# Ledger of designs, part 11: VHH binders against Translation initiation factor eIF2B subunit alpha (eif-2Balpha)

Target 1, 305 residues: Translation initiation factor eIF2B subunit alpha (eif-2Balpha), of Caenorhabditis elegans (p34604)
Amino acid sequence: MVQESIISSFRGKLENDPSKSTSLATVETLLEVLDRSRATTVAEFQNELNQVVAALEKTDYSSTSIRSAADLFTRFTSLAPAALLDQEDFSQVLDLYRQRARSFIKNVRGSRAKISKCARLFFTHHMNILTHSYSKVVLETILDAHKSGYHLHVWVTESQPDASGKLVFEELKKNGVPTTLVLDSCVGYVMERIQAVLVGAEGVMETGGIINKIGTVNVCIIAKSRHVPVYVCAETIKFVREFPLNQADIPQEFKYRTSVIERNNLELEHPDVDYTAPEFLTLIITDVGAMKPEAVGEELIKMYI
Short names: E, the ipSAE of ESMFold2; O, the ipSAE of OpenDDE; V2, 0.75 times the mean of E and O plus 0.25 times the DockQ between their complexes.

## First folded at step 4 (VHH)

Design S15 (from A13 with Y102F; framework vhh_7aqx_2; at its last look DockQ between E and O 0.01; V2 from the best seeds 0.00; counts 0 for: pae E 14.8 > 2, unsure alone 59.1 < 65, placed apart)
Fold by OpenDDE, look of step 5:
Order: C-alpha cells, then structure tokens, then sequence
Structure S15 (fold): chain B 305 residues (1-305), chain A 126 residues (1-126)
C-alpha cells in the first residue's frame, strides 16, 4: 500500500509537470520518503529507500534516469558525521539528511539553466544544429540560445518509433526558431549541412558514453565521419556507474520499458535506447561545466566520494 | 536568420511578362521550400505558388495557373517567379517566403513561414 502511494506520487509529479525530468521526479519522491521516514538506524533508512527505488524502477519511466538519480541521492544523503551517528537519537541524522536532500534537489532544479548557459559557449551565430528525439535540456538550451540572439537553424529527427522529435519540432516552431523536421533515414543526407549535433542523454556512463533514444548512435557515428562535433547536454544526476563496452552490455531494464519486459518477447522488440560510445562524442555539457567524455569517470568519483 | 530579398518588380503592360527573383542568405538554401505570395491594396495576402526543396513539386493558385512558373537555382540561392500573360488583377506587392519543412507537402496547408522578404511591387497597366 505504501509502495503504491509512492508510485502514484512519482507518476503524479511527472504527469502534472511535463517539464519535469524523470530524475528530478525521482529525487523529489525520495525526499518525500525521507520526510516521512521514522527509521531509527542508517540501515533501516537505506533499506526503505532501496525499496522505493525498486518500486520506481518498475514503472515505464526511464530506469536509467531513475537509477542514476536514486544512486546519487542515496550517496549524498548517506554522508553524516560519525558523531551524529553515534547518538541514540537518529532523528538528528534524518534532519541532516533532509537538509542535504533539499540542497541537492535545489541544485538539480538549476542544472538545466547552467547547462544552457555553458552550451552557448560552443554555439556560433547562424549555426545549423541537428538534434535527435526529445530532450528537455536540449530544448531549453536551444530556446535560451534563440532568446539570446543566436540565429540557429535546428534540424530535428522524427525519432521513431514514437516520433518524439515532432514534439521538439513543434515547440521550436512555436517559439520562432527556424527548424526542419528530418526523417531518421535522412540523417546522413543532411549532415553536410550540420555544424553541430546536440543531443540529450538518459544516462551518462562511466565510460563517457551515453544511453539515449534509439538512433542516437547512428546520428553520432555519421557526425563523427563528417567531422561534425557532437555535444551532449546532460545533468550530472544522469551519471551512472556503469561501464558498458557495447550495446549488449547495456542492461535490459535500460533498453526496454518494464511493461515490455514483462509481457513481450524481447527478441521481437526494438530497444528504446542505444549506447553511443565515447569516441563518437565531442563534449558532455553538464551543470558543472563541459568535459570530455574521458573525464566523466573522474567526475563520478568526485560525486561519490 | 535567413534573409530573403525580392527583385525584378516593376511596371509592365497587360499581356506582358515579368520575372521576379528571391535571393536568400545562408548555407541551407536547398533545405527550404519556397513560396510566393502577393498582396493587393485593401486585400489580404494570398498564396501565388510554391516549390518544394527539390524543385520536383510545384503548386499554384488557380488564378495564376498556366501563366506563372516557379523555379529555383540552388547554386545561386535564388528562386524565381516567371509571370507571363500578366493581367491588371496581378497588380500587387509580391513576397517570397521560406518554409523549413523538409518534406514535400501540401503548400496550401502552410499557415506560417519562417522567413519573409520585404516585398516587391508589381504593377500591371491596362
């Protein structure tokens, strides 16, 4: 019963605010759990969080984003001075966790703006940009750049099978950004017109590679072959301690929705995401700055220590 | 921002011919579909014709079909409106517009164009 209510809350956060990321919804939900927690030990509290995270991962929202956000949240909240842990009253520890959690969430909420600002450093006036699928941070980045006087032309892939790119296309048009909708199969054809590729990520792997909407790897490989830089806009909360070497190394829960895993033969299903190796990426633009893909591992270490 | 500039307008006698040009700035000329519009004094802006990004498809208003032809030269970043058998009713300010839609579609369904020219006056005298 408790789990159902938590899941409902999580879903509500996302349904009621289309601009809210899965990651943010995750950590907000975990904060709610923390606020209500009556745990008397660290172990008890951690177990409570783990149960909630497990429940969230059973939803059809991005498991990658949920996991990365949850891991970071848990790590961030688990840091308490030994002196506080030795106290009989665990309530003080929980209070500390709550304070830290709120600070963490505040930072997460501000991450897109930071990314947008950082990304503009790599834009030029009248730049032709290609983006793939629907990324909130990428969309915000483009819109902000447009508002700031960058005369961008944005090429948006349809991004089958759900045609999520059409949403981006419409939003950009609505805001007066010159935009062209492109068939996924036409990416190679249009790449000669593109000066930069800008994509989001559901997850940033320790390798410096990214998990993103199916078709991302194709776009990036084509870009690389044409010497077009590929910029990834991703919040640090999407960093995951995974080290995949290929597509097969990506966990199934990252590739497929839970409902598909449970009901369908995966051999007959197309994955929702693919892995783009770091060699096809130029920069990862984050809320802590732009970095090379190879620097992601180091950043992860910093985040977890 | 892609800038469009019309040229070739002027005074012509009925039955005469005129060729309008629209020159565009930018590197992605071939990515655009282009349209011509016109607006007569006191009237609403009306669709004249359009050409797809490939040039393989054209569409014209019924009022100009058979008389007007749209073409494009990607090497020159220019598209054209050849107007033959001009009538006094063709008198208007002519505007060129660019559509960033990649797909060839029905031009008449396009209500919004991303870029517009400043217009060029065409006057057909009796």
Amino acid sequence: as target 1 above (305 residues)
Amino acid sequence: QVQLQESGGGLVQAGGSLRLSCTTSGRTFSSYAFSWFRQAPGEEREFVGAISWSGGSTDYADSVKGRFTISRDNAKNTFYLQMNSLKTEDTAVYYCAADTRFYSGEFLDSTEYDYWGQGTQVTVSS
Scores: ipSAE 0.008, ipTM 0.283, lowest interface PAE 11.3, mean pLDDT 88
Fold by ESMFold2-Fast, scan of step 4:
Structure S15 (fold): chain B 305 residues (1-305), chain A 126 residues (1-126)
Amino acid sequence: as target 1 above (305 residues)
Amino acid sequence: QVQLQESGGGLVQAGGSLRLSCTTSGRTFSSYAFSWFRQAPGEEREFVGAISWSGGSTDYADSVKGRFTISRDNAKNTFYLQMNSLKTEDTAVYYCAADTRFYSGEFLDSTEYDYWGQGTQVTVSS
């Protein structure tokens, strides 16, 4: 079916390019839907997008990342003048949507480079950085700083149970960055050596807090206790209209891959992500500049127009 | 919320120096990052430099790196642009701007800023 073809394309984008984010794959897939669309009304087009988004959310990829990326894509793409919407020929509206969608995707693709440039403004020439889990934007930021002449020593947590930190460790080592692999239980042990913590985010919340790989809240609490700044690197496409007050408020789809929810075992508390409250974060560094966590809510409102 | 007023503009010879000041009102000074922009006759406003909330981070346009320095004095609610080795092409109206975000000028445009000063003229003669 049409939807199966689109889901297959979506999975292919992520499987064939490990550097691609779920958010970017989502908006690229929505552009493909838009390019294939034969819709003759706004309602028909919106229904097509909603069906595709719902289908993508049933995959093993982050439901929250998919929904948030889709929302931003739709809002940016569908900003058409009332005069154009009043026209009988909807093909002109679709062409405008396609032009705006391509512009939006171009901006999203440039996000990591902008974040990397901005993050370097907070680095010192010689610096010990601690990072947790595998974040493509964090990895690119570190590698770009290294290429720019910064002398960084990167301390990488193993990030168990998936050991995603070992992938970061090997990639940094391959690129000649001095790096040390650290047990997750040793974060408190090594924090006195660290000048900054650099982490990614799966989602940036209205609270100014983040949802990220399990263990992030532990790292950030320890950093705060030692007066070590925590810099979050996140594309604006990862900003979501959620207001969690505690760990229990994390949406279930965000905590677990969709397929494992049905096998929930109350004897084992093994979530994939945790929530870090804004009080444990120093800066959110984005493709539209760096901001203090308390400014996130206001900026999120501006993004959704 | 924040009011911005530039001062220190004027006529200066090429190779000379000039210091611009931007004075702000109220208690919110430490919650803002600040930037300088300039607009030459017949051109769009362009980024010159930026300074973070504490002054711990700065960024400059490539055309002014090594010649201009941005600084802030949180106790005096004032920030500065020290302009050295001035060139005739530095002639422009200089604007100060404030935002709760700290920007990199290479990837952002001037329309993103929350607050603006009225501008001060800098004329560099040969």
Scores: ipSAE 0.499, ipTM 0.792, lowest interface PAE 2.1, mean pLDDT 83
Fold by ESMFold2, look of step 5:
Structure S15 (fold): chain B 305 residues (1-305), chain A 126 residues (1-126)
Amino acid sequence: as target 1 above (305 residues)
Amino acid sequence: QVQLQESGGGLVQAGGSLRLSCTTSGRTFSSYAFSWFRQAPGEEREFVGAISWSGGSTDYADSVKGRFTISRDNAKNTFYLQMNSLKTEDTAVYYCAADTRFYSGEFLDSTEYDYWGQGTQVTVSS
């Protein structure tokens, strides 16, 4: 019953602010849990968080984003100095957690601006860019480059089945960015004109590969075949400790919404996302810098230690 | 795993030049971004500059911009700091550091680097 008010708050954050990522909404929701908490031990608090995360994962929002954000929230907020761990009053530990959580969330909110700044280093004037799916960070990055004086032409796939590419096309056109909307099946046709592919990610795997909107692996394979660089714009809150080797290794929870899984008809459904192996990616542009895909594992180790 | 070793330090008069080298013992040199830091006696370690693994992107502290140049030679597993127009304020132990990220100016804290050299002394006399 307590979980219902928390789930409603989570949905409200996403429904009331289209610019808010599932990752950010997750950590903001966990901060609310922390603010309300009357836990008296670390174990009690961890159980409280685990129950909330499990409830959030039952929503139809990205399980990849929820899991990665929750894991990082726990890591960054629950560290305690040895002296504080021997305190008789656990409320001081909770106050430390709250301070660290607020700092963590502030950094998460600033991530897109840092990515846009870093990504600018990879634009050239008169550049044809292909993008697939709707990524808030990719859109912000393109708009930032346009406002900075780059002469871009952006090719946007329609991104079926939700057609979110039409929204990206409309927003770019509104801001005066030369933009062409194309079918997902048109990627091979236009790749000859493209200087770079720019995509987001729902999750960046420890292997350096990405999980993103279905169709992403097709774009990246075609780009590789034409020697077109593929840049992934992703916040480090999207980094996930998973080691998929192929499409089959992706957990069902990442491929399908919870409501689809509960239908018991998965053989009749296609997945919402695919996996793109690191060999098809050129760079991961993040809020902590740009890196080659093979370097993601080292960065993840630093984030979890 | 990865070892970094600086060389090329020494005593130089103000206005002079030095070139520092950092050599690595590692198989994935091309996968790392490299940075130079310096530490004067009694001071915190200070960021000097960084270079991407491709060599196409560099960043510098304001105090050295225009005077110092970073470069790398992936074939020799070496990256360099060319220091020109040296000032007495440049006197410090210079360290090379490696990270898996391209440095963009957001991470000037020395605690964000995993691999460090032993340091080389640069002394600039008046």
Scores: ipSAE 0.000, ipTM 0.221, lowest interface PAE 14.8, mean pLDDT 81
ESMFold2 (binder alone), look of step 5: mean pLDDT 75; pTM 0.772

Design S2 (framework vhh_7aqx_2)
Fold by ESMFold2-Fast, scan of step 4:
Structure S2 (fold): chain B 305 residues (1-305), chain A 123 residues (1-123)
Amino acid sequence: as target 1 above (305 residues)
Amino acid sequence: QVQLQESGGGLVQAGGSLRLSCTTSGRTFSSYAFSWFRQAPGEEREFVGAISWSGGSTDYADSVKGRFTISRDNAKNTFYLQMNSLKTEDTAVYYCAADTRYYSGEFSEYDYWGQGTQVTVSS
């Protein structure tokens, strides 16, 4: 089945590249659907996309990330001039959609470079930065600043239990960035040395808060207590229409490894992520500029309307 | 809704200085980041400089770095562009822009724009 081939391709993207976001893999997969489409109407094409999205949501990956990315992809790619819809056959409309989809994906891939440029506006020439977990956008931001002549010392938490922070530490060390690896329990111990916290996000919520690697809320609470600013680096494709008011409100597909959910072992208090409320964040730095957490809800409305 | 009004434009000799002002009305001034753009006849609109919500961060186009300074006065609901060592190439209509987001370069990203003020630099 063509659909099974598409799902297999989606899984392959994420299994072969652990640094690739679920959102990016989703839009790349939707482009493959678009490239294979033989639809003759807008409704037929939309039905094809909806069926694929529903199938992707049944995979081991975040349903919320898949749905949000698919919605943005569809809204961006499906707008066509009335003249083209009226006068051309639908194969030309599909070709336009393919061009728009490729442009959209190129912009999504270019997001990290835009975030990196924006983040440097908030850096000083010499500073101690604390980061938590593995975030490709954060890593690229730090490396770009270093290459641009900034003298950064980066303090990296281990980010147990998956030790994702060690990947960041090794990459920084490889690129000659002064770096220190610290225990997750040592964040309070080192925070007096830190001028800024720089973290990524799995998702940016309508509240202006974020869902990110377990331990992020602890880092951000400690930063606030010491009056250290917290800068979140996140692509706009990671913005989602969710309203967590507390840790319990995090969708279970974010909180736990899918294998734990599948085994129905919900008595384990070992979630993969936590929620950080907007009061603990200073700025959300995105590919469309930096914003205060309070502005996130308004910006989400603009993206979806 | 935010309204922006530029002032301070005019005719200046090359090597001279000029300060542009942009006054805002209606909403909390400190909630906005601000930018200056310019447009010469027959050219596209060009980014000049940007200032963050508190004034703690600024950014400038390479063509004006070291010559122009952007600043803001929250007590007066006004932000400024101090232009020094003016060149004939700086001749343009200057626009101020405001947004709840802080960024530079992207014309389509700003929600609010002024009407523009003419700056003419002669030799």
Scores: ipSAE 0.194, ipTM 0.657, lowest interface PAE 5.6, mean pLDDT 82

Design S21 (from A13 with R27F S30D S31D; framework vhh_7aqx_2)
Fold by ESMFold2-Fast, scan of step 4:
Structure S21 (fold): chain B 305 residues (1-305), chain A 126 residues (1-126)
Amino acid sequence: as target 1 above (305 residues)
Amino acid sequence: QVQLQESGGGLVQAGGSLRLSCTTSGFTFDDYAFSWFRQAPGEEREFVGAISWSGGSTDYADSVKGRFTISRDNAKNTFYLQMNSLKTEDTAVYYCAADTRYYSGEFLDSTEYDYWGQGTQVTVSS
């Protein structure tokens, strides 16, 4: 398969629909690969998928989201009864993979709506919420609550250096949600006015901690010091089998974007993400319900077994 | 080792009240969210109500909203269902359930909970 064509399709999904998650775009792209596959063996098919995933990871989109989504997609879709694997015609196995892939994608597409409904159970009809960075699931959760009659005032950090928080601010303002943009350095200044912190995650770790946009750990530490609950909104497709004990344990792919790694400029400590330990989090709100951070390990067992 | 045990069921007249209790052992009570389910003869098990780890969030089935109240007592490792204005349609076996996740009935069916009690019969006569 021509990698350039597949990468172009992947980029087009995200550029044509800014609300679409990187994870969803990844699994949709992998379904396209599966639909076009001419593989005759499991090994040939796995090699084709691995090549496409590696190509997608070289894009400027989250390598963590791409890798996690691809891993879950492959695990869910590639399980087949021994009887089918013993067939001379591999096309029957590919047809089963295609059927399973379509079911998986349908479930992923419903995730944000389920998260939004669950999150509202923890909102009051009037409240001040602080959010950090741009998270599609957090944005949809806030907009759904607003449409459902909740009166939220949303305090949004700028999330420098990429100013992703300004995108959230403009989108909330456009949809009539009362919103205030604050400097990243002002989180401690405004926290006394906040009833809840709502953030996304690039990954939910086996520890119950999260990897998210740089600055998240600072927000969560300040929230805990002021006894303000922190609610994480994350699709289960973002759950990963990693066990970080500290910032140094974050995999290199999470800490640095491709462009920084390629330049080998490690003299500047400019990571894109940080790790927030479970003690700084109140709840992880997912498409299968809300859970305490301590429960994440059991949920991962259910997903991978 | 893990056990959930219902009590407080029985026979009651329509318009009356009952309080169900679920006593738990073998796990850290404060780490669990709790739910009540019921099953009438010949029907599927249905969600009744849920309470979060802190007790700050509760959810109820539309058929019982305003009549039933779920609560928890962490000191006693027990949670409750206060049933008021009982109707003959409330006749069912009531089950308590525990999960590390907090659910509304819309998210998960009864098969997805970590732990279950054996059930207690509630009969509402006219």
Scores: ipSAE 0.148, ipTM 0.615, lowest interface PAE 6.2, mean pLDDT 83

Design S22 (from A13 with R27F S30D S31D S54N G55S T58I; framework vhh_7aqx_2)
Fold by ESMFold2-Fast, scan of step 4:
Structure S22 (fold): chain B 305 residues (1-305), chain A 126 residues (1-126)
Amino acid sequence: as target 1 above (305 residues)
Amino acid sequence: QVQLQESGGGLVQAGGSLRLSCTTSGFTFDDYAFSWFRQAPGEEREFVGAISWNSGSIDYADSVKGRFTISRDNAKNTFYLQMNSLKTEDTAVYYCAADTRYYSGEFLDSTEYDYWGQGTQVTVSS
């Protein structure tokens, strides 16, 4: 029994707060379903959740993000003691699920602050950082380091064609952070001045690679060639059980808003995202600590087990 | 198969020094970050310090900063906690921990370490 009001609430969360991730909106919506549930069995409750998740996946938001967040929410909330599951009164099981769901959401909401704190462990008090595109977690990380007394000079790519890097540049400048705006074509030109690259991710793959704004793979290849470390800042809720081997393997859900090249049309190739393989990344900095890209697969398994 | 084994604990006088060792086996040492924790009787487990891969980052609890030093020796599959200027308040069971992730003290409530040692007693007399 999918309710239109639940889908409307989900869309409202994302429309009212542009900084909110699809993953966070998904788990908040699932908590609403859980709070309204009158299920009397585990099977009835699971069926209710499955119907809602299926309906959310039919929206124009990323179905990969929705599915991954829903899977993590379900795994985290459904770890109930066997003794409690043997009770005749299922309301006690639902109350436990609600308690765990609220803890999970509290952790998700605190993710950016934890990432910011962890990232500083890899910063020096004076350093040049290069960043690409607009990432809320990266921006918060840089601003929190600045407020904590770190003297960072931030080099920001324009990130054309949407010019999202100009928004980051203006925000950093407004907050008193020394910043330089760089043409996307000048990354190789400036890399010798850079001590670390700091980027976000739309998704962290089971391979340890990332899907992020177009141009990210170019930045990371150049950084590796100059022996400059690349630090990815990403909430664990963005971890996805996908294993792309190349650019063509990027899930269609990440490209749904992008004009993709047509079959045999070689005149236009304008993807919105690219895939960066783990060999070009140094660390994935998350709300549960920093890890090497090679460790991502094991952590994903642990999160789902 | 996987094991962490502490050594070097014992009795020491206030103002003295002691070095703890944690010898590991059953995994690829270079792929892990390491931490030291301690627990005094009747108290909760407290973070002491952590060392990342290749010693690229090291973090300490404020209570031990400037007195304790954490280090690793990848050739020996061993990591250390050098404790200087010991105080009676440092009396505790010290545990070594290993994880593929690197943590700071602020994340203790939200982190779970892959492996733990059995603990070694450190007693500091006045």
Scores: ipSAE 0.380, ipTM 0.740, lowest interface PAE 3.2, mean pLDDT 83

Design S23 (from A13 with R27F S31D S104L; framework vhh_7aqx_2)
Fold by ESMFold2-Fast, scan of step 4:
Structure S23 (fold): chain B 305 residues (1-305), chain A 126 residues (1-126)
Amino acid sequence: as target 1 above (305 residues)
Amino acid sequence: QVQLQESGGGLVQAGGSLRLSCTTSGFTFSDYAFSWFRQAPGEEREFVGAISWSGGSTDYADSVKGRFTISRDNAKNTFYLQMNSLKTEDTAVYYCAADTRYYLGEFLDSTEYDYWGQGTQVTVSS
């Protein structure tokens, strides 16, 4: 596969399906490379993947998300019994990698349904939920609960500056879910009515904290102050080996698109995301079950071993 | 050194009740979610029920829902499976399991849990 064709395929996956995550598009693209690979050694195969990942990182999509997804893909697909690794025909090893890669991607594609089912274990049949920004897994979770007979009233922040919350509001309204759109500045005003906050994540950090749409940290601080639980819905493919201590430690790849990073305007502080420390989160609900934020670091270690 | 030890198994007549206990040591009990599994002769290990870190959430296999209740006692580092209205089909070796994650039984690979007990036999006669 030519590099330009790989980049075009990757961009096409995200442009044709706005609901698709950068992480999922990355692993799907890596599977395409694996399916076309004619590598005869582990080193040759690894070099092919590294070249593809480097090419994808030059796009306007999050390079940290791309790298982390690629690392998980490689770990999950390249685990093989020693007996198979020692086989003289490397094509059999590649076939095993392809089989594992397809299983991994199937699990990633099924992640939202698993998260949705797990989240319902923490819902009551009648409750007020607050959500912030457009999260595909959160939206699917709410809609699946509604279809299952839960009576949820969903309070949605506008999520400025991109107003992504208005899209969530319209989709929920269209599906008959009682919903109220609120200003981002009104979170503190409405929190006393809320039984749970449900948010997504761009990334789940080794600290147990999350990087998510700007405004998330404000929502979570207010929720903690009012003793309202915060449930994070995130696929395990979004787990990354980062250890931010504060907002300044957020990798630039998460804060800005690549095309924006080179724009020099030091008079504006308009990040796309913020970091929410684990102390403000109650549970991280994933496709492999729910966990407390403090358990995330141990789980991440298992994923990379 | 982590240990999980089941007790309370035995022979019981159909329609009867048994309470299984799983006593744990070697970890902070309140940091773990717990599950029960069972395995009948010649069959795969299947999920029975799960309880979250605080006991605030429970999940059960459809085959036992309404008959079995899982509970935990943080002061005793022990969790339980109360089995009511037992059927001959409930005959199996019952295993307790512990994990820092709270699982959905239908998505679980039974080998994915951090820690397992040795198993206790439950035989239901008619």
Scores: ipSAE 0.403, ipTM 0.758, lowest interface PAE 3.2, mean pLDDT 84

Design S24 (from A13 with R27F S30D S31D F34M S35G S104V; framework vhh_7aqx_2)
Fold by ESMFold2-Fast, scan of step 4:
Structure S24 (fold): chain B 305 residues (1-305), chain A 126 residues (1-126)
Amino acid sequence: as target 1 above (305 residues)
Amino acid sequence: QVQLQESGGGLVQAGGSLRLSCTTSGFTFDDYAMGWFRQAPGEEREFVGAISWSGGSTDYADSVKGRFTISRDNAKNTFYLQMNSLKTEDTAVYYCAADTRYYVGEFLDSTEYDYWGQGTQVTVSS
């Protein structure tokens, strides 16, 4: 009964608004579950959430997108001071979770438009931009600039092995944006033609560095060596309280995917993501404005404390 | 966890039409190129057609060009094969397949796909 109503709500969100991402529909559905929750412990709430995510993953929509969005929602909403967890009445913890969930969804809904407007302040009227992997915020930023009269030529890496850059390339072509598809191995070859690199992020670290699609660190190192600025477009909700010092410090939830790469094969080093240290980044462009990588730690404190 | 499921096969008269569907789960559908293959009894698996990640590029075997059309619905993790003007030679088990590799501007029949469905029988009678 409950499971059927939740699945129906989820499907309705996507069928009524084709522009809505599976990720946004997932977190909106999870908020509905949280609003109805009568859980009395953290474990009980986590179990409720896990059952809903498992049900959504059995739909025809991408299970990877559903799982990733659910993980982000849980991570953001489950941060609570120890003092609240020691209370006899768990309703105070649920109220905090609801408050955080509503803030999360509000930020997600409005963030891309704010990022697009901010990013244009750093563009010139005629510009060669290089991008890597599929990032909806980067794509929307480029399309918004094009619609606003900017003459951008966008160089898109293939982003192998999943060729996610091909999606960006085809969407830009469909919308009349001059675009060139580039082999991942050709980034150094084309960088002398590029005025700026524009990339997304799966996570923005307390160090001011980013975790993003494998190959991003290579692009950013080459850009720095050629004195080409790197602009990261990322929603503030992707900011995480992690402090990686090297590639080995990347949290496991970012490193591997079972659906794309054969997981647990110790003979292969096939991570989905890499870490780019702050020295290789020029600006982090967010829904609260552009900031130097060095300022990320301060913004994280404001968001989580 | 990765699953591809064909549907829509069956018996049809020559000159008729069928629409095959392939529903997918357990992977990010919109990051994969999708293809249709067929295998008649006693023959090797034959390429039928393919569609790119975004749906912006399609390729077809010469034997089906102009008669078959591939489309995809990324919101539903489903892709389709519309078969028109069917011939007895089109009788085969039809398989849907997903390819994680980059399409290098050549026919996808020159490569192996990463994931396969179980197949659906199409029989065209004269």
Scores: ipSAE 0.000, ipTM 0.090, lowest interface PAE 23.0, mean pLDDT 77

